# Ledger of designs, part 79: VHH binders against o75319

Target 1, 181 residues: o75319
Amino acid sequence: GNHIPERWKDYLPVGQRMPGTRFIAFKVPLQKSFEKKLAPEECFSPLDLFNKIREQNEELGLIIDLTYTQRYYKPEDLPETVPYLKIFTVGHQVPDDETIFKFKHAVNGFLKENKDNDKLIGVHCTHGLNRTGYLICRYLIDVEGVRPDDAIELFNRCRGHCLERQNYIEDLQNGPIRKNW
Key: E = the ipSAE of ESMFold2; O = the ipSAE of OpenDDE; V2 = 0.75 times the mean of E and O plus 0.25 times the DockQ between their complexes.

## First folded at step 5 (VHH)

Design c1 (framework vhh_etentamig_d1; at its last look DockQ between E and O 0.01; V2 from the best seeds 0.00; counts 0 for: pae E 14.2 > 2, placed apart)
Fold by OpenDDE, look of step 5:
Structure c1 (fold): chain B 181 residues (1-181), chain A 121 residues (1-121)
Amino acid sequence: as target 1 above (181 residues)
Amino acid sequence: EVQLLESGGGLVQPGGSLRLSCAASGFTFSDYAMSWVRQAPGKGPEWVSGISGSGRSTYYADSVKGRFTISRDNSKNTLYLQMNSLRAEDTAVYYCAKSYWPTHRSYFDYRGQGTLVTVSS
């Protein structure tokens, strides 16, 4: 169905590039069928995503979709030049090690293959906040050795919204490092 | 309905101590980071201290480090702020704040009515 996600309209469509990283977070874009339920200024389609990214003078090189559904938009709605990766990620709970690994692997693969450019890894869940923030921060902490609070601060500042889920925050701050291979 | 009720404020001499409490209700207390924020006369709000939902992580503004201690009792749905070595510049209304945190110190979805702390000779 074309149900607007709860509180979806409350979040900024697109964050800012995270300085020192290739990450940018955004809320889930909604395909055209959702537009009839939105005011014009509330609409955020795959096309709008790319327009907003362009307005920031950035370019997406990969989209990682963490939503646990496929009803929001189709990969076909994206440019062919931008690979799309789906990692089904259950909401409200700390992602399992497999999910974390998949995310890390995808990011590392992208970085390896995109050393010659500055294209961004776009990451989103429903709101582009909790699942998205956790996995990005988890990567920065586990792979880049970033201090947890610094990672969280960086993400929050750039996304324009604060990571909300305490279980995610606690895991990032006090949880164990996850295996990278 | 979220409710936050601060208490413990009052008049104290420089160098003195106060302990603030905040009684929380209307939400799962342990699921949320909590903060103390203060506002002095003629100044904007200032984040003072924060604590994670579990209480395992605590954070302080530089201005209060070493003097203030934040804690919580999740079994009592209560947030605390132990304030030692109080200074005149600590004079403010202190608010208990429910927040998504820990690092964005300006994000609060709810705060109480506040309790006045006056540090004066």
Scores: ipSAE 0.006, ipTM 0.258, lowest interface PAE 11.0, mean pLDDT 91
Fold by ESMFold2, look of step 5:
Structure c1 (fold): chain B 181 residues (1-181), chain A 121 residues (1-121)
Amino acid sequence: as target 1 above (181 residues)
Amino acid sequence: EVQLLESGGGLVQPGGSLRLSCAASGFTFSDYAMSWVRQAPGKGPEWVSGISGSGRSTYYADSVKGRFTISRDNSKNTLYLQMNSLRAEDTAVYYCAKSYWPTHRSYFDYRGQGTLVTVSS
């Protein structure tokens, strides 16, 4: 059914723009069919996502959906003018090199196409934390040369929650730099 | 090596139809959105249509909406563009493109040599 993802209620819906980057992270929005299982203040729909981004005086130019499922909302629930990209990413393990490459290539493409505006890349997985934080940090480390601990600290502060999975944190801190193409 | 091979262009009269094909190789076709882009003589490239990796979401430029239909066959690594009710303004070289997005805001990633469509009486 339309079961609320485990611990989804425990996370802030949307983070803050990460300064010096084009990234903003959030948890998966849930379509209306999930709302029977939620108190009104717990709801976070695709419409709520865009309202919260607007409240921050920001605009999304791309949504990267890292979930391995399509049951939470449909791309058709998003404004037609906002590009949407699904990168199927299985949780619990460090994303493989192909997934990292797809993410980097999408971000680089966005930055080229959007060099004359300030639109953001919205990234989410189920909770907007572990897979999301890993791929954003991997990009910052590999492509922008940010130190691992600085990338992690920036993500944690702006998301409003700390990365939780130790294998992700360990790979970011001590793992190899990945190629960018 | 990523390769895209467009085919199916030709000379047609206004109101006619053509079906373009794009054979893809060198990448996992179903993982990527695909687009058709055209370039008329003396003009810059114009995005025409896009389709998601699964084929479930399709998008069209206003100039072709209702006349063109994009589709894909992921089992054959092939992208299609059915072009109906063709007009002289549709005359262009048509390219397929591997895209991150199915929309006109997509980063244009690889294209083939193109296939010429000429619409004239």
Scores: ipSAE 0.000, ipTM 0.148, lowest interface PAE 14.2, mean pLDDT 86
ESMFold2 (binder alone), look of step 5: mean pLDDT 84; pTM 0.860

Design c10 (framework vhh_etentamig_d1; at its last look DockQ between E and O 0.02; V2 from the best seeds 0.00; counts 0 for: pae E 15.4 > 2, placed apart)
Fold by ESMFold2, look of step 5:
Structure c10 (fold): chain B 181 residues (1-181), chain A 121 residues (1-121)
Amino acid sequence: as target 1 above (181 residues)
Amino acid sequence: EVQLLESGGGLVQPGGSLRLSCAASGFTFSNYAMSWVRQAPGKGPEWVSGISGSGRSTYYADSVKGRFTISRDNSKNTLYLQMNSLRAEDTAVYYCAKSYWPTHRAYFDYRGQGTLVTVSS
């Protein structure tokens, strides 16, 4: 159904651009059909997403949707100027190597093609926190050589919420470096 | 389910023009970047051109810049390649590809059977 995801109301809709990167994280926008269950001040639609990005004087050049479902909004609800990519990512477990590779591949392609502009990669899962934070940090650690604790601190500060799932944090801090260049 | 059908190839003299088409189905066309890739006999695939989902960003390999124009019509689910000032070295089978990014040359997903372009006098 159109049930509001657990704890979705508790998270800031959109984070801040992560300095030194092209990433911005946000929670899943919800299409109009969900708004019957939301107070007006709780609404966060695809339109609201783009308005909030514009209010930060930023522009999205890609949205990476990590959810395992199509029920929250339709790609047709997004402006024509923003490419959309779905990477089905199962929650609660550390993403497998194929999922990590797909994410790195998408980011590397974006960076090559957008080196002459300032557009951002928007990344979301349901809450824009655990799966989103893991994959962004995994990219920064494996591809950019950022120290695990520095990547996590940067994500947490810019998202406005700390990563919550300990198995994700443990894998980032103490797990193997992935060789998915 | 996902289908890509290339057409419009043929025999043309050097300096001539051709327009390739790619009919797409089985996915939301406007949500994806599209690419043209070509493969000459006995050679590896060469990325030729790419276009964003909206059609507003276009990219070209150095070998075709200024001669080829990529475009799309999202209302018809169709990708195009206008090829002008053709040269013998443009002879190849041309494929369209659904891609995550318009310049992601290493990624060739759901490529059809291709359409042959032969440039000779």
Scores: ipSAE 0.000, ipTM 0.130, lowest interface PAE 15.4, mean pLDDT 85
Fold by OpenDDE, look of step 5:
Structure c10 (fold): chain B 181 residues (1-181), chain A 121 residues (1-121)
Amino acid sequence: as target 1 above (181 residues)
Amino acid sequence: EVQLLESGGGLVQPGGSLRLSCAASGFTFSNYAMSWVRQAPGKGPEWVSGISGSGRSTYYADSVKGRFTISRDNSKNTLYLQMNSLRAEDTAVYYCAKSYWPTHRAYFDYRGQGTLVTVSS
């Protein structure tokens, strides 16, 4: 169906680039079929995503989609020049080790292949907050050795919204480091 | 207060070697990626090398790959840059820089006053 996700309108469409990283988080863009249920100023399509990124003088080099559905938009709605990666990630629970690894692997692969540019890794779930924030922070903590509270603070500040799920926060702060290989 | 103090710079002949050090204080050193950045006379800053907080990952600019080695001792809050096979074009002020992402070439939270490296015959 094309029902608007709950609370989707409450979140900023696109965050800011996380300084010192290649990450930018955003809420899920919605394909045209959703527009009839939105006010014009509430609309956020794949096209709008790229326009907003451009307004920040940035460029997307990869989109990682963490939603557990395919109903929001199609990869074909994206420019051919921007790779799209789907990692089905269940909401409200801490991602499993396999999901974490897939995310890390994708990020590392991107960084390896994009050393000569400054393109961003765009990451989104439904609201671009909890699942998105967890995996980005998990990467920074596990791979880059960032202090958990610093990673969380950085993400929250740049996304314009704070991580909401206590189980995610707790796992980031006190959970074990996950394998990187 | 974050402090970064570089040392080890000096005059060296082409083909020579130098080892730079950076003493860090005012933050939990092991929780942050660190980088070396250099600035040659009349040029803009250039990212040279980066290392993750844990030291597990190291990164280099193409211009220094195979010649420079970045490392850190978290027990001493010290960052190092071993520079071998130095060239005239390596002449620059070298800065120690604090960042979250060792591969990022643009954003740094803080950098030191720098140490001058001069490569000349």
Scores: ipSAE 0.014, ipTM 0.295, lowest interface PAE 8.5, mean pLDDT 91
ESMFold2 (binder alone), look of step 5: mean pLDDT 85; pTM 0.872

Design c2 (framework vhh_etentamig_d1; at its last look DockQ between E and O 0.01; V2 from the best seeds 0.00; counts 0 for: pae E 15.8 > 2, placed apart)
Fold by OpenDDE, look of step 5:
Structure c2 (fold): chain B 181 residues (1-181), chain A 121 residues (1-121)
Amino acid sequence: as target 1 above (181 residues)
Amino acid sequence: EVQLLESGGGLVQPGGSLRLSCAASGFTFSNYAMSWVRQAPGKGPEWVSGISGSGRKTYYADSVKGRFTISRDNSKNTLYLQMNSLRAEDTAVYYCATSYWPTHRSYFDYRGQGTLVTVSS
């Protein structure tokens, strides 16, 4: 269906690049069919995503979609030059080890193949906050050795919104390091 | 620490067969898809085959389809590649690699040291 996700309008469409990383988080862009239910200033399409990224003088090199549905937009709506990766991630639950590994693997693969540029890894779930924030922070903590509180603070600041889910925060702060990288 | 150790490579004549093995450790092997990748002299890495974590789904490059068979034994944390009807163009170093999904062939973040397969008369 074409119903707007709950609270979707409440979040900034695109965050900022996380300094020291190649991550940028954003809320899910919505394809044209959703526009009829939005005010013009509320619209955020795949095209709008790229425009906003360009306004920040950045360039996307990969999009990781963590939503658990495919109804929001189609990969075909994206430029052919930007690879799209879907990692179905259940909401409200701490991602399992497999999901974490998939995310890490994708990120590491991208970084390995994109050493010669500064293109960003765009990550989004529905709101681009909780699932997105958790996985990005999990990566920074496990792979980059960042302190949990520092990772969370950095993400929150750059996204313009704070992680909301206590189970995510708790796992990041006190949960075990995941083995896979 | 993730460890992958390939074995089984060697010299074989065209039309011959080899069976490669990859011993995995440092992660829950059965939860993750695995791939074989090869690199021939002077060429870039080429994805060869992939298998899902459970082993129920297998994938092959067109170049090896019908000749190679990927399998795994999760109880032994081991990945296999049965190579039949080998050709000269199959000559390469073969690597086992972690794969978050076999159909995503562009990203391999970890692989072993590789095992050399030489097909020559």
Scores: ipSAE 0.005, ipTM 0.251, lowest interface PAE 12.1, mean pLDDT 90
Fold by ESMFold2, look of step 5:
Structure c2 (fold): chain B 181 residues (1-181), chain A 121 residues (1-121)
Amino acid sequence: as target 1 above (181 residues)
Amino acid sequence: EVQLLESGGGLVQPGGSLRLSCAASGFTFSNYAMSWVRQAPGKGPEWVSGISGSGRKTYYADSVKGRFTISRDNSKNTLYLQMNSLRAEDTAVYYCATSYWPTHRSYFDYRGQGTLVTVSS
């Protein structure tokens, strides 16, 4: 049935707001049907996500879901006050220019629409680490002019886990600035 | 901190009507879905109805569809339940509850002390 994603239990559920940005990263929340294989302390549901954000004195204003599936939770189970956007992102390869553009377009649209508040953009893939970290860092580098090493360090520290995939790290550090904005 | 205060319960004859209110404080009310939950003597909690943060989406248990109407006034931080065509099986203590998801019956993170509704002649 609904098997827990490989190594999902090994990652902190929610990171911390990245200072100077509107981003917060987390692993995919799992709906109640997955809880048969989880101890109570291992559960991380959509409700748990919002509770953890509230505990940080923050509010979500957008969720960007980078997974290739809808099996983990239903978007209809999220509050209607929090827009939801899925951007199908292929794993193991550096995201293509179309995917990067979609991410930048979504972030820029959110910032325009939310200029008068401090709500956060929540970004997740399955583990909230490699694809999530790549796209957040790509945005900070290309749009905000952050140095690659500074973007990566900020993400790692605030997520509580380091980016693991070397092809992503190499592309961020040495690859071209994407001007598809 | 978070506080929910139910009111409007009482004794009513079968076929009658009541309107319950829930005053909320200590959180950004409009960002959260709300639910009504009831508990009859000797039973576990039963989800009755839910409403989205904006008030535009509403949900009902089959046992109350067509008879109960949930609503909210975000300017007054108040949740309502209009109960019409009341029956003896509606007798219970009614609680309001916070949730992010109006369809999640099991997520009642905060509850008030409740208000008693008794339906009898």
Scores: ipSAE 0.000, ipTM 0.128, lowest interface PAE 15.8, mean pLDDT 85
ESMFold2 (binder alone), look of step 5: mean pLDDT 82; pTM 0.842

Design c3 (framework vhh_etentamig_d1; at its last look DockQ between E and O 0.01; V2 from the best seeds 0.00; counts 0 for: pae E 16.0 > 2, placed apart)
Fold by ESMFold2, look of step 5:
Structure c3 (fold): chain B 181 residues (1-181), chain A 121 residues (1-121)
Amino acid sequence: as target 1 above (181 residues)
Amino acid sequence: EVQLLESGGGLVQPGGSLRLSCAASGFTFSNYAMSWVRQAPGKGPEWVSGISGSGRSTYYADSVKGRFTISRDNSKNTLYLQMNSLRAEDTAVYYCAKSYWPEHRSYFDYRGQGTLVTVSS
């Protein structure tokens, strides 16, 4: 089916650019087939995403999709010129080292290729919060040396919602530093 | 509309060879890295190989390095995978994918039906 994801309506569609970083987080956009279950003001399509980014005077240079499924939209729903990367990430559990490595490698590659512009990395899972927040914070902690509490505070403020899943928060605050590239 | 059409799969004996092709349309082929990804029955997708837009740089998973060769012909919008010294564990459906980085161990999307490679005695 095309059922609206649990609590998806409860979250702001798109956050704000995280200062000092190239990240912006958002909830999963939903292709047009989902709109029959949404009021007009609740719709958030791939096109709506790009309109909202433009309204912030920003440009996306990469979308990282952390969902474990492809039912919400298809990459063909995106403009051909927008790079898209899927990292299959199972929810409910702290992402494993291979998933963290894939995310770090994608971000580092983007930063190298985009050093001459100010385009953003858009990151989403289903709600743009728990998996998204974890991987962004893990990158900031491990690669940029940001203190765990500072990374979490920055994400929560800019997303407009706090990280909710306690096992993720505990791992960020008290878990091992991951030295994987 | 982006289209990717894989072909060249089949049944081969261990130690045999196959050459896969992927015909691409609906985008400027030479501007994008391309990858091969495979999916064995009951398993998740596995990145196999990648190639830069120009074809100058190639990358391989450790499991296929030395046995598989990726190439492309930008004048024909076609991606290739030469598979030599095939083993039973190479049995999978093979997909081509448009990629942003050729050395990245993920894929953006694959849209074809794939092409089945079966390696058995």
Scores: ipSAE 0.000, ipTM 0.121, lowest interface PAE 16.0, mean pLDDT 85
Fold by OpenDDE, look of step 5:
Structure c3 (fold): chain B 181 residues (1-181), chain A 121 residues (1-121)
Amino acid sequence: as target 1 above (181 residues)
Amino acid sequence: EVQLLESGGGLVQPGGSLRLSCAASGFTFSNYAMSWVRQAPGKGPEWVSGISGSGRSTYYADSVKGRFTISRDNSKNTLYLQMNSLRAEDTAVYYCAKSYWPEHRSYFDYRGQGTLVTVSS
């Protein structure tokens, strides 16, 4: 269906690049069929995503979609030059080790293949906050050795919203390091 | 108290090389990504390069890719920037930066006093 996700309008469409990383987080863009249910200023389509990224003088090199549905937009709505990766991620629960690994693997692969550019990894779930924030922070903590509280603070500041789920925050702060390989 | 002290700047001819250093104190150095930011006369700050806390990942602005190399020694709490093939447009005050502001093109929340790099024939 074309139901607007709950509270979707409450979140900034696109965050800012996380300095010192290749990550940028955003809420899920909605395909054209959703526009009839939105005010013009509320619309955020795949096209709008790229326009907003461009306004920041950035370029997307990969989109990682963490939503657990395919109803929001189609990969065909994206430029052919930008790879799209779907990682079905259940909401409200800490991602399992397999999901974490898939995310890390995708990021590492991208970084390896994109050493010659400064393109960004765009990551989104529904709101581009909790699942997105957890996995980005998990990567920074496990792979880059960033202090958990610093990773969370950096993400929150750049996204313009704070992680909301306590189980995510607690796992990041106190949970074990996950296997990287 | 966070302290960042840059050094290594100076006058160099085009095509020359310089190596900048930044001595850090007052925080757990290895837990933080570090960056170099520069500011040319009459221009705003420009992010130059970044490195993760562990040093395993490095990032560069397009303008310096292939010429500059960022590195760190966590045992010495020191950040480095090797600058090769320097150009006139690289002339700027170079700052070591600890944390990052969310503002567009503001890549630091704390920086040192900077070291001047002048590239001129």
Scores: ipSAE 0.010, ipTM 0.257, lowest interface PAE 9.4, mean pLDDT 91
ESMFold2 (binder alone), look of step 5: mean pLDDT 84; pTM 0.858

Design c4 (framework vhh_etentamig_d1; at its last look DockQ between E and O 0.14; V2 from the best seeds 0.00; counts 0 for: pae E 14.0 > 2, placed apart)
Fold by ESMFold2, look of step 5:
Structure c4 (fold): chain B 181 residues (1-181), chain A 121 residues (1-121)
Amino acid sequence: as target 1 above (181 residues)
Amino acid sequence: EVQLLESGGGLVQPGGSLRLSCAASGFTFSNYAMSWVRQAPGKGPEWVSGISGSGRSTYYADSVKGRFTISRDNSKNTLYLQMNSLRAEDTAVYYCAKSYWPTHRSWFDYRGQGTLVTVSS
């Protein structure tokens, strides 16, 4: 039920905006029912997310939720003016082409609709690291032509934690470019 | 207010060199990729080169690879384009552009007024 995700406390709540992109990554926010198990400084609610983004002088314009489960918070806990999209992403294998395409479609749609502002795309999985890093890097590589090592380094630095899953890293570095259409 | 001020253009003979500069203000320069875009008379804009916010990653259109070098100095909020082995086809107004990505797909966020480069005998 209300058990906190394994190792969730070990990760910084919110990263920094990735320079030259519209992306910011964070770990899954937890609704108030989880807070009984947390020290005050460990709490990271949907409200805390938006406060931390504001403290960075940034604004979210889209949240892409990559979690495989729906128990952590409700979309109703988010401001109604911020679009929310769930893309179920399996956590222990490289995402399939359909999942990658859905992510690319969401990002491209956001960029089209938000070309006249500076709002960010917030992306999270459970820890805001492996699935989140993979899909952001896959987008930068396939759509924007960024070199794999540069995409990975940028993500790691801005998230404040390095990508951990070797199969994701190997696929980003050596795997095929995925189609964009 | 975002401002991008290009300079360093001029008239050069084929085979010559120029170095363009772009002074940036009104935003946190190191947070953004930057691009050079050029526009020849009567044509649409053509992306030339891009550079990541840190300056570590650089990208070039095929037409300029090996001849042009993009760089930046984040301590001076300045973007550069070193242009060598210039050809008549490089004649254009050159713009620097603020973008979220250093590649051609994302360079249209904002651009300056440009600096004219004319390559002719």
Scores: ipSAE 0.000, ipTM 0.163, lowest interface PAE 14.0, mean pLDDT 86
Fold by OpenDDE, look of step 5:
Structure c4 (fold): chain B 181 residues (1-181), chain A 121 residues (1-121)
Amino acid sequence: as target 1 above (181 residues)
Amino acid sequence: EVQLLESGGGLVQPGGSLRLSCAASGFTFSNYAMSWVRQAPGKGPEWVSGISGSGRSTYYADSVKGRFTISRDNSKNTLYLQMNSLRAEDTAVYYCAKSYWPTHRSWFDYRGQGTLVTVSS
């Protein structure tokens, strides 16, 4: 269906680049069919996403979609020049090791292939907050050795919203390092 | 207060070697990726190498691959750059830089004053 996700309007469409990283988080863009249910100023389409990124003088090099549905937009709505990766990620629960690994692998692959540019990895779930924040922070902690509280603070500040799920936060702060290979 | 102090620069002949060091203080060193960046006269900054906080991952610019080695000793809060087979084009001021991302090239949250490396016959 074309119902607007709950609380979707409450979140900033696009965060800011995380300084010192190549990550940027945003809420899920909605295809044109959703516009009928939105005020003009509430609309956030794939096109709007790219416009907002451009306004920040940034460029997307990869989009990682963590939503557990395909109803929000189609990969065909994105420029051909920007790879799209779907990682179906269940909401409200800590992602499993397989999901974490898939995310890490995708990020590492991107870094390997994009050594000559400064393009960003755009990551989103529904609100671009909890699942998105967890996986980004998990990467920074596990792969880059960032202190958990630093990773969380950085993400929250740049996204403009704080991680909300306590189970995610607790796992990041106190959970074990996940396998990187 | 974050402090980064580079050392080890100097004059060396082509084909020679140098080892740069960076002493870090004012932050939890092991929690942050570190990079070396250089700036040659009349040129913009160039990212040279990066290393993750844990030291598990290392990255190099194509221009220095196979010649330079980045490493760190987290127990000493020190970053290193072993430079072998130096070339004239390696002449630059080398800066130690703090970052969350070892491959980040656009900016760093902090860098030192730099140490001059001159490669000349």
Scores: ipSAE 0.014, ipTM 0.319, lowest interface PAE 7.2, mean pLDDT 91
ESMFold2 (binder alone), look of step 5: mean pLDDT 85; pTM 0.877

